# Designs tried in a protein design chat: miniprotein binders against Phosphatase IMPL1, chloroplastic (IMPL1). Part 5

Target 1, 311 residues: Phosphatase IMPL1, chloroplastic (IMPL1), of Arabidopsis thaliana (Mouse-ear cress) (q94f00)
Amino acid sequence: VLSEVSDQTRYPRIGAKTTGTISPAHLLEVVELAAKTGAEVVMEAVNKPRNITYKGLSDLVTDTDKASEAAILEVVKKNFSDHLILGEEGGIIGDSSSDYLWCIDPLDGTTNFAHGYPSFAVSVGVLYRGNPAAASVVEFVGGPMCWNTRTFSATAGGGALCNGQKIHVSKTDAVERALLITGFGYEHDDAWSTNMELFKEFTDVSRGVRRLGAAAVDMCHVALGIAESYWEYRLKPWDMAAGVLIVEEAGGAVTRMDGGKFSVFDRSVLVSNGVLHPKLLERIAPATENLKSKGIDFSLWFKPEDYHTEL

## First folded at step 10 (miniprotein)

Design g55M (from V10 with Y55M)
Fold by ESMFold2-Fast, scan of step 10:
Structure g55M (fold): chain B 311 residues (1-311), chain A 80 residues (1-80)
Amino acid sequence: as target 1 above (311 residues)
Amino acid sequence: MTPEELLRQAQELMERAYYLDRQGDYEEALELYKEAIELLLQALRLETDPKERRMIERRIELYMERAERLKEIIEEMKRQ
């Protein structure tokens, strides 16, 4: 008989413990319908000509993003007319007294979409009293001439699926055998500089670090077990809400980059296969604490003013 | 039966199928998904509004995707 002794600390689960009056199955159906509907809009646009001018590319991205968002909103509002929706740029729609908050990214990885690079997604998550309850991400793969999708889904306590099959994070237990992912914001401030140093350090001690450009895709890749970890500063709720639940339900760990309890409204995320989480925090947590000492604000953001949370 | 009644019954069957599926009762879950799909197909035949029809079609696709996966799992289990 073989038993494994581990000193690893288990991190608090972030998924909702209950979904109130709406069943997890019903929430799952609607997040999947919403993500599927948005993805159909995006798929119609993937082979449209990429205009040489910057304005032409910007218009295609903006038009596709808005059309995908409209399609997703129609599905959510039709099924739950009284729920709160948090859209891009912090726009709030619906009943501010609702326990249910939909966090929607109608086109994650807009730069990749603009260039036809196969790393972008539609991401839909729903929170119950601030905690992820159900999620779906439709990832675009293949690229020009061979576009296809992978569909990820999860409910709190229900496990994670990819194309209807159960998925689990990897069992990789050493950083030197890990494939890691990170992302960078557009602002070149202290957080950007700090993460560039982390990127350099982790590139040297792991099998490599990827910069794919779509947070929801990156988190789904951790959940699928094809990468061991993803971290990034300054992600918004719509960037994270679906992906973090999918990782957790696939057996992964989710924390802030300082190792603290994660909320969708936090300004940093570290997701991993769980077993590597403490090893990653040994380098990431001190760097994040140093950013706080430099005056970088890590207070909650984009939490709707009247939204009741159990955080 | 009205489209609304058919959609409500399909929803109830889907929720029961989900919980059986979660518990590993794949054969019973599959039968409930099949019943839910049949009710959705009946609703689709009665519905004339294009937006409502598209919603029903997407629900059928979701239920069918899981039902097909359950068929595969059950068939693999039979192979011993």
Scores: ipSAE 0.622, ipTM 0.881, lowest interface PAE 1.8, mean pLDDT 89

Design g55W (from V10 with Y55W)
Fold by ESMFold2-Fast, scan of step 10:
Formats: structure tokens, sequence, C-alpha cells
Structure g55W (fold): chain B 311 residues (1-311), chain A 80 residues (1-80)
């Protein structure tokens, strides 16, 4: 569903309208500490010697991912022992009766991390009854010999910050002046080929499309105003939960790629600076509807059984 | 005062600071963050458990980062 009023476009907000008995400030403190603690583990790993063998790099990635996850889980469980946590591959930890669901990506952009390419992050989001309530992403920048981090955070209704400074999406109002981002999964089906065609089409009409390989970073770059949009099919909740809130709180728009109301459990996401959103959907929404007509499944996924949602 | 009492009071001050910060009341928010940090430092001085000390240190660092940023914002506003 698309919405436009006068000279402005309005899309349904995805952020939680309330956080229940736990304040936004308390949730923010814990997501920030969780993301930062995971990022400290990752930073130790970027400074370790790397084996040049494929096995050595694979082991480093796996060990770092697991250690980062353990560090994040320790912070979350210390503060909220009864909360529900959605981990990698849909693994669920904790109490399904909790209204709070933590969506954790302990190392987003593992291929980039393995190669020392400066586009990876730790991403932590918490949902209240299915809607993003608080978020933090710690982005790794610089690369070999000059690694540093940039910290993003947001609460529903509280705005978005980067390193403590308020951020806002760009004011770019024409696709031909836009820098766009997309990503591709490993499954080479109709969705993959459709997005390759969208990549080609948007490359022709914009300033360029990037494929950087870390969804949380890509969304944070839209929130920061250094890119105008990011879209991708088949991201999981932990790929999106933090980044979508940060975009929305920076003044951006978040929908499914068919233009409908987004939930973290949807299989497509389009984030943008808001003003370009209708222009992007002119190309993206028909392509996505065509995929549905071909039988591609866009039903909700990775929503924990019995998790109560107010979507 | 016990470490638990200090941590509880620091949490309350932080929540008030967050609200003021959100409203743009940066000077008042900064003072509350400073008070929260002082209480956390007192708790850290009394705490002997390494895991609890690590947790308190992380909270101090987070509050200090926000306080430092608020100082920069306030100084920038004064230069206007």
Amino acid sequence: as target 1 above (311 residues)
Amino acid sequence: MTPEELLRQAQELMERAYYLDRQGDYEEALELYKEAIELLLQALRLETDPKERRWIERRIELYMERAERLKEIIEEMKRQ
C-alpha cells in the first residue's frame, strides 16, 4: 500500500507506539551496550593475524561470530532474563510469552569481515509486540591498518543518532541524483534474477547502485544520508530489525518491496529517504508483484511460534 | 549506600536525562548524566565481583560518551 498526501508521501510507521513496562531509555541503554560489547569482540578479531588458507579464514569468521553472539547474549540476559531472543537460523532462546523479542546479528557482512573489507557491523534490535522499539548498529570503518567504529542508535519516536549526533536522511528528490544500494542472496531463483534486472535498470537511471554486502550498514548509510535507498529480497529479521528503525527515526520510509506495510518478518524491504520512495516503487513494486504471480513466497518467516505481535 | 542502591539511582537519573535530552534540554540532561556517572563510579569503587565491575564500567563509558557529546553540542550552541 502506498500513501501520498499533498506534496508529501506518508508510509505507515513500523516503530513500536509503546514499549510496555520497560522504558525506551532502558531498552536503548541495553541495545547499545549489547552491540558495543559484541563489537569489542569483533574488533579484537580484526587485529589478529589472518591465515591465508580458506579454512583459516572460515574458522576466524565462525569463531568471531560465535564469540560476538555470546557477548551480546550475556548483556541481554543479564538485563532481561525473561526476554525472547531470535538467533541465527531461527534459533529461539528464552520465554515465548515475552512481548520483547531481541533480533541479533553478531557479525553482519561475514564475507567482508573475512577479507578485511570495511563494511561489516554488529546489529542489535529489540521488538515490542512485533514492532521495533530500540536499535543499535556498530559499523566497522577504515579497513586494514586504520580500523575504527561508528555507532548508530534509535528508539521508536526518539530519533536516530550516529556517534551521539542526530542524523537525518538526505533531501535528494530525483533518482538521477541518487546513490542506491542493494544486495543479493546466494539462492539464484526468480527473485535473484529480478533483482539483477532492477540493479541494471537503476544503474542506468541513477548515479549508481552499490552492492556492499552488509544489510545493517547499508540501512545505516541511508539513515546517515550518504545513500538514498536500500532494497533486498529475503533478508531475515536479524538482518533488518535494527537498521529499519534507525532509517525510520532518521526520517526515512520503510515498506515491503510491493509498497505494503513492512514487518521485520517480511521477506522484502525497501528503505529510502522518503521523498524518493514513490519513484523507487514505480519500478520495484510491479517487479515484486510479478514475482508473487510466479509463485515466489513472500509470507512472513522466522516469527517465533506463539510470539504475540501487534503488526 | 549499597552498590545495588547506587545502580538503581543511577538508572533513574539516566532515564530522566534521556527524556530531557530527547526534548533538547541539553544542559539539564548533561547535569543528570554527570550525576548518574558519579553514582556509577561510587558503585564501581564498592563492587568486588569482576563481572559486575565490567558491567558498571561499560555503563560508565556509555554515559560518558553521551555526556561528552552533549558538552560539544552545548559549546556549539554557545558559539552561535
Scores: ipSAE 0.579, ipTM 0.876, lowest interface PAE 2.1, mean pLDDT 89

Design h7W (from V10 with L7W)
Fold by ESMFold2-Fast, scan of step 10:
Structure h7W (fold): chain B 311 residues (1-311), chain A 80 residues (1-80)
Amino acid sequence: as target 1 above (311 residues)
Amino acid sequence: MTPEELWRQAQELMERAYYLDRQGDYEEALELYKEAIELLLQALRLETDPKERRYIERRIELYMERAERLKEIIEEMKRQ
């Protein structure tokens, strides 16, 4: 019987072909330790009182985010003092001559966390020369009175795991049978309007489209096979670095929303179970090309100035 | 041996266990994970700094999670 883990992808793989002098196993251990350490900080905060005022919720989010980031940074620096780190808001720490770039989201889904809604995560990815090498995402599930976590991990070429079990994308081959996911930014521009129209169109032709509010969770759900696709415009590297590798290693496909080769520094992502990818692009790619024609900028962003990439 | 030296030996065993696990050699992988966990437990007994102790504990937890899953896989394969 043939295993799909050895199948040739239709789209260029995004995962690093080598990890240089550091083994995939060592990178995996450190991304897992880092994500677990950040998640412990977040777990301590999930049952703290939710003040209904904006100021109280904002402070809880900011404090939790900073504490989680500090905990993650400490683990990375303890293991690799010379690596380059990109945190949320574009903060850069370390040696720009390093081939290794850590992309950290210490609390993905901050609005969900603020409300106690069970869809947020800690996301840690490491790139080798611009390409994802290892990843871990700790998803928060259950919600008030029953919080728990689900841990995802992957290495380039090593496959994807959820709580130690091998995971694979779904085999769903028709959009009409698919559960899809998307997300929206706060800026109500042409990209927002275009994606709202895609949301309407896909809601009509699929089993439904979800808007859960945490990109890393959304991508992990595609990798786990409980959704068929996720797409979003204007995600930052820390939103995507871990999730895209986990999807690809689970047998999925990853491209830009115009169908081009994906980079963590691109401003659009389409992940899917692979088999639906061309069908999704038939609708998504023309819409994305139209946005370029209207002057929406899809150039690379948040790539550290001196970071060497093989993009 | 120092905690750091025990930690490094555990790391080497974990890397070997990872590659065996990837190849489906679950019983050999499990044995190496058990050895790595024992070395980390020794490191934990010698470490006095609370922050370093917690770091070692997190490593033990991750190795134990993998070892427990390997035990489940091995037991399930035997039930065939």
Scores: ipSAE 0.546, ipTM 0.856, lowest interface PAE 2.4, mean pLDDT 89

Design h7Y (from V10 with L7Y)
Fold by ESMFold2-Fast, scan of step 10:
Structure h7Y (fold): chain B 311 residues (1-311), chain A 80 residues (1-80)
Amino acid sequence: as target 1 above (311 residues)
Amino acid sequence: MTPEELYRQAQELMERAYYLDRQGDYEEALELYKEAIELLLQALRLETDPKERRYIERRIELYMERAERLKEIIEEMKRQ
């Protein structure tokens, strides 16, 4: 399948070419243990009572998020005491001179978790000099009465796994036959309005667009081949670091929404099965350029001040 | 041998298994994963701290999941 191999190399790969002194296998073990440990905390919380008040749901989310984060941090620090860690909301822990940056989302899809809707995850990625090196995402499935998990993992150059099985993106070659996914931020600005218009346009020309509410889950579904693409504006590094590597290692393509080379510090992501990537960019890239013309900032964000990158 | 020593040896075996697995040497990879799991089970029998026991259990679960998939792949290859 020569054309599929050519399509996979069409866009610059984002995964780290080397991992320095720590092997990919060792990084993989630790991202998987960290994600699994956080997921056990979240699993203990899935059946806790859901209060009808906003405060009750918010407290459950905050407590679960903090407990999951503490569990993940304990695993990372136990194995690599000198590494740099970037958590949700831009919290930084550790040695900024480290080449290794851990990007953790201890509970992706907090609204879904709060309501017991089965689309949320624990996401752990590690970068080497700014480039994804290893990743794991633990997805929560089933929902009330039948909660379970599905585990995704990848290393740069090592391929992607789901529950220990090798996975690959779909071979769907027409937008008209594609199932697409997007997400929306909490701010209803020009980026939000532009993406609502893209949602409308793609709904009309595809088999449908889903809005599931958890970026890591959405990217893993593209990697698994059950959806063809996911795009979203204004995602943070912890939202993307693991999922983008899993997609790329499953044979997918990853770019900014303007088609440029992606970094986890960019403010937009388009992931796809590769084959559809140019067709998706035909509509998405002009919309993204128009947002830049309107003054929307797409500069890198949440990169730790002294963190050395080879982007 | 301490649980920590057994754990370190299991990690070395897993690393070898990982590279063989990625190269498609599934039968040799499976045997190394099995050996790593046995060492982790020995470490688990010696460990009394609940947190450390759970950490070892999570490691065993990860190795077992991949080992089961390799068994399936090997059986399919034998049918070819």
Scores: ipSAE 0.638, ipTM 0.882, lowest interface PAE 1.7, mean pLDDT 89

Design i11H (from V10 with Q11H)
Fold by ESMFold2-Fast, scan of step 10:
Structure i11H (fold): chain B 311 residues (1-311), chain A 80 residues (1-80)
Amino acid sequence: as target 1 above (311 residues)
Amino acid sequence: MTPEELLRQAHELMERAYYLDRQGDYEEALELYKEAIELLLQALRLETDPKERRYIERRIELYMERAERLKEIIEEMKRQ
């Protein structure tokens, strides 16, 4: 039977409508192999002895991040030597004339990884002409002495999977029954203080707001239905590319925090289970518009020069 | 058959298995993943380059994971 599509979709879908000459199945295999390969590097690193000094932990993070990135890049380049790759911190590799842009976060949640806190991931997404086409996130669970992983994946129009099983967002329809997630980044500007106020407001009206520290994990938890929403200002494309597709394909909604149509290059994201999206925007959108009026820059960022998009 | 021919055939089977899985044809998808795994195992026996061998091993692991999940889905559906 064919996949069912809702006739009453309220928010524009962000997933690619086509993937060009490369099949969704092929893109899916490569994002999954890439994420798996990076995760193998990270898994080896979590079993290493922890040096509790700042320098020791910083070195472990840097070494693991670089090794995971190298492993992921090898898989992508082996399959698609002419594709464009955007890595963490904005590093660009490859052909800017490519329609395919790989957005790679080799270790999302580096502070959690450094401390052995079980909330970090390897995240690999691929865009076709600016729109998410396929995604995989390998989440690390358990923690010291019992590390394991959950693998999330999606293709545009193909649905979302966790460990090979179909997943769907929750049906929670009241904010008072919702578990919400946010993040703050490291820069303490007007966006940071505004989101601290949103955190306070939503803590008062929901079951609680979590700050777990890994955007890809947070979005996958919304897709899995164990949280109702995640929002954050100032996320980069590699933070979002995989997770937003997984949420959308699990039946969730994805917009900017002003309620506008989302692109991976936007500086704010609101993901939810869909049914709560309008209720969340009632509080979040005015706060975001106020930031714009104060001169906070929400223009697109980290889009590679000359990369053609159909946003 | 060369390793390249085996890998090409495994890829074609994977593409068909993917679409069958999406359509809910789990038993047919499972059989195609099993066939793809056998082709990958044959390619692995012929491959001498360590980097290519590691890549084929990872593909086998991925297809085995997909096959095992399909088997679980099929068993669950039979119980219902």
Scores: ipSAE 0.640, ipTM 0.892, lowest interface PAE 1.8, mean pLDDT 90

Design i11Y (from V10 with Q11Y)
Fold by ESMFold2-Fast, scan of step 10:
Order: structure tokens, then sequence, then C-alpha cells
Structure i11Y (fold): chain B 311 residues (1-311), chain A 80 residues (1-80)
């Protein structure tokens, strides 16, 4: 049905068009095993006492991050000893000449984890020549006394799954019926104040805007169809690599907040159910362009030196 | 019949199952996932290292989760 296809507004796909010598199925198996292994480490820590000193809470978060990262790295290295890895806690590890870059967030939503608030995740994505190839996110749900997980996964061109079931973004076609999500960094600069203004404006015109505090979870909720959009300035590659592919493969759209083609090394992301994407950009893109005019830097960041990309 | 050979064969079956699944050939995909799971269970019975056993168990859990969804899809299609 060609006419139905032509009626859709499309944004450039960000997923890798090929994965080289390693099949999408193999990359998928390893991202899922890696995320699952890290999540088992995090699950062991969710019920540890939190009625301790501030330093003790910080140590619990740090120890859990490190243990989760070590577990994930072991799975990746066991399967692909020559791949390049970018982890939040470990920095850059491995062969810089590799076409494959693993972007690992061993505990996304550390403040939520520290408080036992049920919005945090383990996020593992792998890029091929700069483009997302496979992804898995293990989301923690329930909270104290009833912790459980949901597992999300995707491959470029292969679709998205939650707990083995195919998922799709929502069909919501009006902002006034949308549930939106955003996040904020700790630095209170022009980008922060601009996003506070967007938060206020979108709260006034939609069903509401959530601020949950875990980017990978937020993107997976868009992919699952329980929210219509997520946007944030200044996310790092490990915050985004898995979630953006899961959204795109669930039928969603992914761009920079100025509407341009997204890469995981960009400093802004807008994900949506696709149909709302142009309506969201009507407000978000001018705000983002204004930040550029104020001197805010949107150049690529955290791209490993010597990593070859087709961006 | 080494654990390594069983794990390799299981992966090859899973890879074929993945592409059939992607094409909507759910019945054929399910058969291959079941065969892959059987090979992983055989490898698990031969493996003595606890860390390697847990790794194989995680693979079985992933394959089983998709196989169960495929069973549901096939049953739903037949009802319609």
Amino acid sequence: as target 1 above (311 residues)
Amino acid sequence: MTPEELLRQAYELMERAYYLDRQGDYEEALELYKEAIELLLQALRLETDPKERRYIERRIELYMERAERLKEIIEEMKRQ
C-alpha cells in the first residue's frame, strides 16, 4: 500500500544498514546476555539497606555501578575480545581500530537506585561504524518489596521486543492527548533554563510531562507506547545508544532537538512516536536554534579518538 | 558432542530462527528455537564450571522467552 507509506512523515533512520562480518542475531544475543548479566548484579543490590550515612549511600551506588560494569565487560570481552568499549565508569577500553563500539551504562538512574525509586536500568548498545546495530535495556520495576524487570531489545532493521514480545510506539496524533517525558542535567545554564521553559509550555498543552530520571527507561517507555515522546539536552553516548535504537525499531522517530539527523555523539535527542514528531519540533527546534545563537556548543562529544564513523 | 560444539550449533540454529522470525515464518522459527534450546540443555548437562553454567542458563532463558511468544502468535493466527 504505497499511498499509506507516502502519507507518513519520515526522518532519516539512525540504525546501521549493515553490521559487517558479525550478524545482527549474534550482536543481539550478546547485548541481551550482557544487559541481563549486569541486571543480575543490580538486582542483588536493590534490597541492601539505605538507612546509612550519605557516604554509605554513595558507596552503594559506586560499588553497584562498578560490579555491574565488570559483569557486562566480561560478557562482551568473552564474545568479542577485539571490540572497542565506551563505559561511563570505565572510560574507553579496547581496540580503537574496531568498527564495533559498545556503549554501556551499567546503572542508569543512579539517584533513583539510591532511593529505591523504581525507575532505573542497565543499558547496553553496540554501534557499527557509529550507527546503532543492536541494543538491550533491562528496566527495574515494582520497587521495594516487589522488584522485577522488563527486558527490551532491538536490532537495526529487526524490530523491537519487550520480554520477547514485539512492541510498537503509540498512535497518538495530537499533543493534547500525549504523555511526554523530559530530563534535566545538574548544570543550571541556558540549556537547563530553556528546557524548563519547554517543560512549562508542554505541560500546558499536553496531558503532562514526566521527569523520571533515567534516560534509557524514558526511551523504552516511548518504544512501548506508554508515552509519546522524550527529549533532553546533554545526554552522553552511553545514556542513548540502546534506547534510541529500541525507539526507532518500535516505529518511532529519532532526531536532534533541532530536527537534524541524530548520532549518539550529539548533545540533544528528541524521540517520539513519529506522528507527533513534527508538532513537537515546532516548539523544540526554535528553542534549540536560539541556544546555538547564545553560544551553546552542540558539536559531537565522547566520540573515541580514531573510531571510524559513517555519520 | 563437546560443550563448545553444542553451543556453536545452538547459535547457528538461533541465527536461522531469528531470520525466519523476522520474515514472519513463525512455525519454522519456533522449531529451530526449540532445537537450539535442546542443544543448550545438553551443553548445560556437560558443563561443570558454575560461571559457564549460568551463562548457558541465561541463553536458554532468552531463547525460551521468544519461543513462548511465538507459540502465542501461532495459536492466535490459527484461531483467526
Scores: ipSAE 0.628, ipTM 0.889, lowest interface PAE 1.8, mean pLDDT 90

Design j14F (from V10 with M14F)
Fold by ESMFold2-Fast, scan of step 10:
Structure j14F (fold): chain B 311 residues (1-311), chain A 80 residues (1-80)
Amino acid sequence: as target 1 above (311 residues)
Amino acid sequence: MTPEELLRQAQELFERAYYLDRQGDYEEALELYKEAIELLLQALRLETDPKERRYIERRIELYMERAERLKEIIEEMKRQ
């Protein structure tokens, strides 16, 4: 039984159709090296004291985030000195005319990291002309006394791997049998209230909705087939760039929460196992349209001014 | 060979292994991953800078992870 990734979705693919002069294999090697290097920095910090002081906790998070980012940037710059890099908080480094944009989250799930809760990750994605080309996410699992990692990776058209093994989304075809995931931003606005109502509604009709607190982990769990869907409003490019490619290459579907064609510069994402995607949009898309009618801004964001995209 | 030349050749072998791997040519891909790993080990033996050595070690770890999965797939295919 051969199943093409495109045959498992009914939505436009988001992955880059070409990677230009740099091969997918070369991009894969560098994105994996970058994520692994950042993850080694994070792993050195996981057993440091937690909640010993409020100041000590915030310093640990900030120091770890900055050290992870520096380690990732060094790997990317060593291999591709002229590429454009978009880091957390919207910092841009490099030549804005580059076709290659690296989207880096050096520590996704900082609250979880702060508490030693085993749901945080290092996430590195690279776009070619606005479309995801290669991705790696290093997920932290186990927690205190048994920390370990899972490494996810993908290239556009190349499939998705977890610890070197090919992975695929689940075949669950009913919401009543689905395990779903969502997340919430820190602002308690109309988008937050709307997503709380979606959380309540989906909790009632599914096996449950999880709120784990790390977008890259959440998307990788959909790609791995241990959850059926993830959605969230107000995600930034570094939150999404790697995870969306890993989901798509595992056979999943990726759209905006209104059902439109997704780009990493959009402010919402719905990822799923594909077969459930229309059923999920039936409830999510009207809620998202209602937010637009209330004046919530869904325009593209964090796209570097001179960065060329084909979207 | 210099470490840089060995790393370049390992990269080329990795790229060839990757494309064979994508095509399901697992036995040929595994042999090329093994050759790439051997070149990386040679580069590691010649490299004296601790930072560069760690970078080579990370590359070896990534190549070995996929090579081990291919060994498992090949053995499973032989059993079937």
Scores: ipSAE 0.675, ipTM 0.902, lowest interface PAE 1.6, mean pLDDT 90

Design j14I (from V10 with M14I)
Fold by ESMFold2-Fast, scan of step 10:
Formats: structure tokens, sequence, C-alpha cells
Structure j14I (fold): chain B 311 residues (1-311), chain A 80 residues (1-80)
């Protein structure tokens, strides 16, 4: 059972209030094992030659992504053969009528992985009737010659862990003392232009804004308390499902960029340490409403057709 | 005891260990992790399928990492 919203978290909680017939403990064990298994595949690939031929780099990324996905799928199916799985690009596997939906990103931060830049992750989340129930993210750190991992996990109502230690969002209460993170989609449309303006504005008023390139890593950094906020438009469920639960269970706040109640199937997210959330929304929410007026689509996406949600 | 029987017993212990761990009952959780790891090691000795062996090894690694961390937490709590 989830606790009431704290003074630092004034927004509706997104984590599942119940997990049905499968305990949160059992879901946690399996998301951790699944993420670990995918991460082992990725770790084997981090030192493979980066062919300077464009096609060669693309093949390495694709092969690693597919192998990581296959490894994760094997763990999930071995434990829960009747569950529904949503992979990257909307691929659906399993029983569409299941209450349990696994959202898997087998390699988040593919550009970073391709270059050997140390900011990419394996991300596994499971939803119960549309709401995050358990999550694990394995972050890759160090880079060439010194690769290592940092493991994050959470269950709804159970708190968040990093390498087995309880973690909490920062207590930073002023934007001028905050380190912020954002990301950008591949389309250079009004959403891209507007976020560039937000990037400039927040850079001027904060300690800085980072663009690291892996959404799951970015959210875990907010949960860990080493950054105060992350926001981005044009994210998919597999980009967000694990990270948003980890942030919420670390004491953070999760909303849409307009301040509305978040769903994993939303196209935008704003996560923060909670106390800064209203201050961030003062700038982000009007920009988001302006984008809607310009025809940018903020409707739900990638929700499987027959998947029942209690959002 | 067959590998399958050992794995079933280990699974019951692990589910309870995770439950107690989540509740903050670290000393009880640690003992259950240790018992489950012993059963998984026995299963590993009997298992011949490389794919199943690797699956068991990953579980042992995951539970050992948590058990080692719990030992540290318990020791720290004794000092507080």
Amino acid sequence: as target 1 above (311 residues)
Amino acid sequence: MTPEELLRQAQELIERAYYLDRQGDYEEALELYKEAIELLLQALRLETDPKERRYIERRIELYMERAERLKEIIEEMKRQ
C-alpha cells in the first residue's frame, strides 16, 4: 500500500496501489534478474571494435540491442509466461489481456553506446493495470578501460535502491542552485525549438543543464539526488516506465510537462526532487500549452490495444 | 533431490527473503538469502544444461550481492 503524498511530493502518485496475485517482492526479484541479464549482454559488447564504417557501428548497436532484448525476454517469459511485453518501437509479445505489462528498453542511449560514451543503460519496468509496480535500471559508467555498472531498483510503495542502498532525491529548494537535465528528439519541429529555448532559459537561471542522452540514466540521477530535475518530450513507454517509479520511490515528483497526472503512455515527462516541481512548472507548463496550441500531439501512445488500465 | 525440486524450494525462500528485506527485517532476510543460495549451489552442481546453469549462476550472483550488502547494513545499524 502506497503512503500519502508528502509535503515534497504534491502530485498524484503513479505507482501501483496493488500488484494483484503476484507480490511486489516477486516482481522486484524478476525485474532485477531481467535487467542484470540484459546488462551482461551489453557489458560483453562494450569493448567490441567500433568500426569506423557507418554500417558497422549500426550493426553493432542493432545486434547488441537484439541480444539484450532476447536475454531479458527469456527471463520474463521463464517466470511469467502469460504476461504482456512491450518492447522498443511498439513490438508486443504475449497475452494482450494480461494485467501485467513489461516495458523493456534493452539498450537506452544507443548513440552513447555506439561511441563508448559512459551514459547508457538497460531498463526494465513492469506495470500492473497501467501503473508502475517494479523497476530496475542498470547504468553503465566509467567508459573505455574502466567499465562498471550501477544498479537501481524500486517497487511501488517500497522505496528505491542504488547498489543495495536506500536513495532519496536532493533537498535543493532553489532553481539557482539546481543541476537540471533534458533531452531532445530527432525531429526538429516546434517541440525541439521550444525545448532549446527552455534549455537556454534554465541554463541562465540554474547551475546548468545537462544533455546526457539516456532517459533512464537521467531519471535515475534525479532519484540519486545528483541532479534536481529531468524533462523531455517525445518519450516512449520503454524510455520511462522504470525510471519514473525509481524517482517517485526516492521521494521525487512525476508529472506530464503541463503538470497533469502522468501515465507511462504519455509523450512527455517532468521528474524532479518534488520541492522544485512547482517552480519548474511555472516555466515548462506554459511552454507545453503553447506547443499544444501549435498542433504538437500530447495524446497517449503505444498503449497495447487490449491492455486494461486503471490510470 | 532433483535440480527442479531444489529450485522450487529456493524460490520460496527467495520470495520470503525479498519480502522481509523490503520490510526492513534485514537479519531474517539475510538468513533466508543464505539458505536459498545454498540450495541454488546444490542445483548448480546437478544441472548439466549450460543455459540453465547460467540462469542459476545469475540468480546466485544477484542474491549474494544483496546478502553481502545486508551484512554491511546490519553491521552499520549495530554501530548506530
Scores: ipSAE 0.633, ipTM 0.894, lowest interface PAE 1.8, mean pLDDT 90

Design j14L (from V10 with M14L)
Fold by ESMFold2-Fast, scan of step 10:
Structure j14L (fold): chain B 311 residues (1-311), chain A 80 residues (1-80)
Amino acid sequence: as target 1 above (311 residues)
Amino acid sequence: MTPEELLRQAQELLERAYYLDRQGDYEEALELYKEAIELLLQALRLETDPKERRYIERRIELYMERAERLKEIIEEMKRQ
């Protein structure tokens, strides 16, 4: 297994150790079919006219998001009618006693999609007892005149693929040679201000920090080895469930931004190529601890009430 | 054979192909992917429901992409 032979031994692995009664191969097929089906809906919408009115753009985004979600739900329910599903904004469907929780983001990067900017994705992950078991992300690339997709996938212990090819994180070992990524939430609170300070500091000492606007894309770029790290406060489970497994299976490291063991129900994530992880935490962890001292809530969120976890 | 029977047989081959693939047994995995794809194509030819046909097409596309990558890997290994 790829993850067992990687240089990941410093940080606890987050991937599920078993998948129960459903094989990893079967879970992989269904996450891939679900993400592919949602992506087909999104692809049909990428060249639709972008109305200059605010209402016209928001309607296109909302309609595409809902249609993509319906397509993904149909695939999941067709295969596993009794599984629990967590969608955007905390919507829960299905059997709350299920060990399997599907975390879906039918259109990650909605602002980019609205403008035709080529950085958005369909993201589907499935957890077994709280731990990522299988994942797929379909990234939209190219933009107007040349839309295309890259498909990422992973199973816990099975490695990560991009367009059917095995991928691995970069070997970059100095922050000064790193390309980093971050994102910002909608609330301009102390976490937002703190991350703006981190953005400024890391911009000064690295090759640059990107703000692409789609968490699943950002994590997949770390897994692909074209960026060294991604971090963000206040991400929800559907933002992270697929991408974190893909990073870990590509040989990367995943923790909370305080350096603690990560759960998809945590409110912060730091993913990296592994070798830079301690260097990044030297600055990020103290900043995160300071936020806790100021009363910022980092308790678990969006975990369904009856969902049993082995976190 | 009915489409359902063909799909069941394809699933068994795909499960075996997955495990061989992850173990690095690329030549045997490729052979099983090819056999499974052929069964999926036969099911597609017999299936009349448009939604089921599209679902089978998506499955074929997923496995064809992996099979193509395995062919490339095997050819590169033979050159080395």
Scores: ipSAE 0.708, ipTM 0.906, lowest interface PAE 1.4, mean pLDDT 90

Design k12R (from V10 with E12R)
Fold by ESMFold2-Fast, scan of step 10:
Structure k12R (fold): chain B 311 residues (1-311), chain A 80 residues (1-80)
Amino acid sequence: as target 1 above (311 residues)
Amino acid sequence: MTPEELLRQAQRLMERAYYLDRQGDYEEALELYKEAIELLLQALRLETDPKERRYIERRIELYMERAERLKEIIEEMKRQ
């Protein structure tokens, strides 16, 4: 692929350079089967009547999340009994000596799922020695009475697909023509306040900023080329592992919000169509450096203690 | 062949199809996907466990999705 701008910035790739003894094709098949199996559980739940009581909706979310997780775990373990799995809240299952770490989010966008708002997903990524090797995200679309799914997948070096078709990021080269996405954590700390200010600033200079509420969906929309960028502070590995690979393989760029080399264990992510990445960092990187100077911790998190990484 | 042997053969064909697909050899990749799907269908006919049957059906769905896209690519290339 040729660049249309001779001075276009190139960012370090995050995808695994090799996948060891397991082929990319085999990892892709299992990650797709795992995500598809979890999505079937979620699809059964979207068709259930919504209980208007707070307790009833909370139980539906929790039950669906657990059932989806169990379904995903069964597919992974059936194929790779000795692999390491990282679930929500930092729970670790399996062999810590494995080079393969599965990062699963069985229901991304739980608030949206609870309300029947069509922006939630099942997200499954697998890392090889800390670097994304294969990924699949099953996005839920349509909403009440017309639910459907859209499936994204990628392997490191293999490109990105949506429903079996190759996808690419947009070629939008000006922030003024960009549709941007961000998200907010539930803690209202300095990172939250900083990102609210970024949201305000970017809303003023772009075509708009969306807050849709599901990180995996947001990243897949960048990969699909229907949005130009997504950024968020304090995402966990299961929020990011699949989506970042799909963006990169669709031709996008992935960094930390300070512009540094990204790993799924970092506490911030900026994904974009590549072309806009330097322009976005002009505003985002200084804000992120200011948070560091205020003592906000950006050290790696949720990396299993004995997991070997080549970061 | 046992269901397990059919599933292993389908896996090998799929892996070969994947690499041919990535190098742009779409016609050979499509034929291998078709062969893999046929083996999965044979395994499905022999399998009695509902959970295993659904697992095989999901594999068939994934292979068919890419196979359909390859058919579209091949037809488009022939128009050029």
Scores: ipSAE 0.687, ipTM 0.906, lowest interface PAE 1.6, mean pLDDT 90

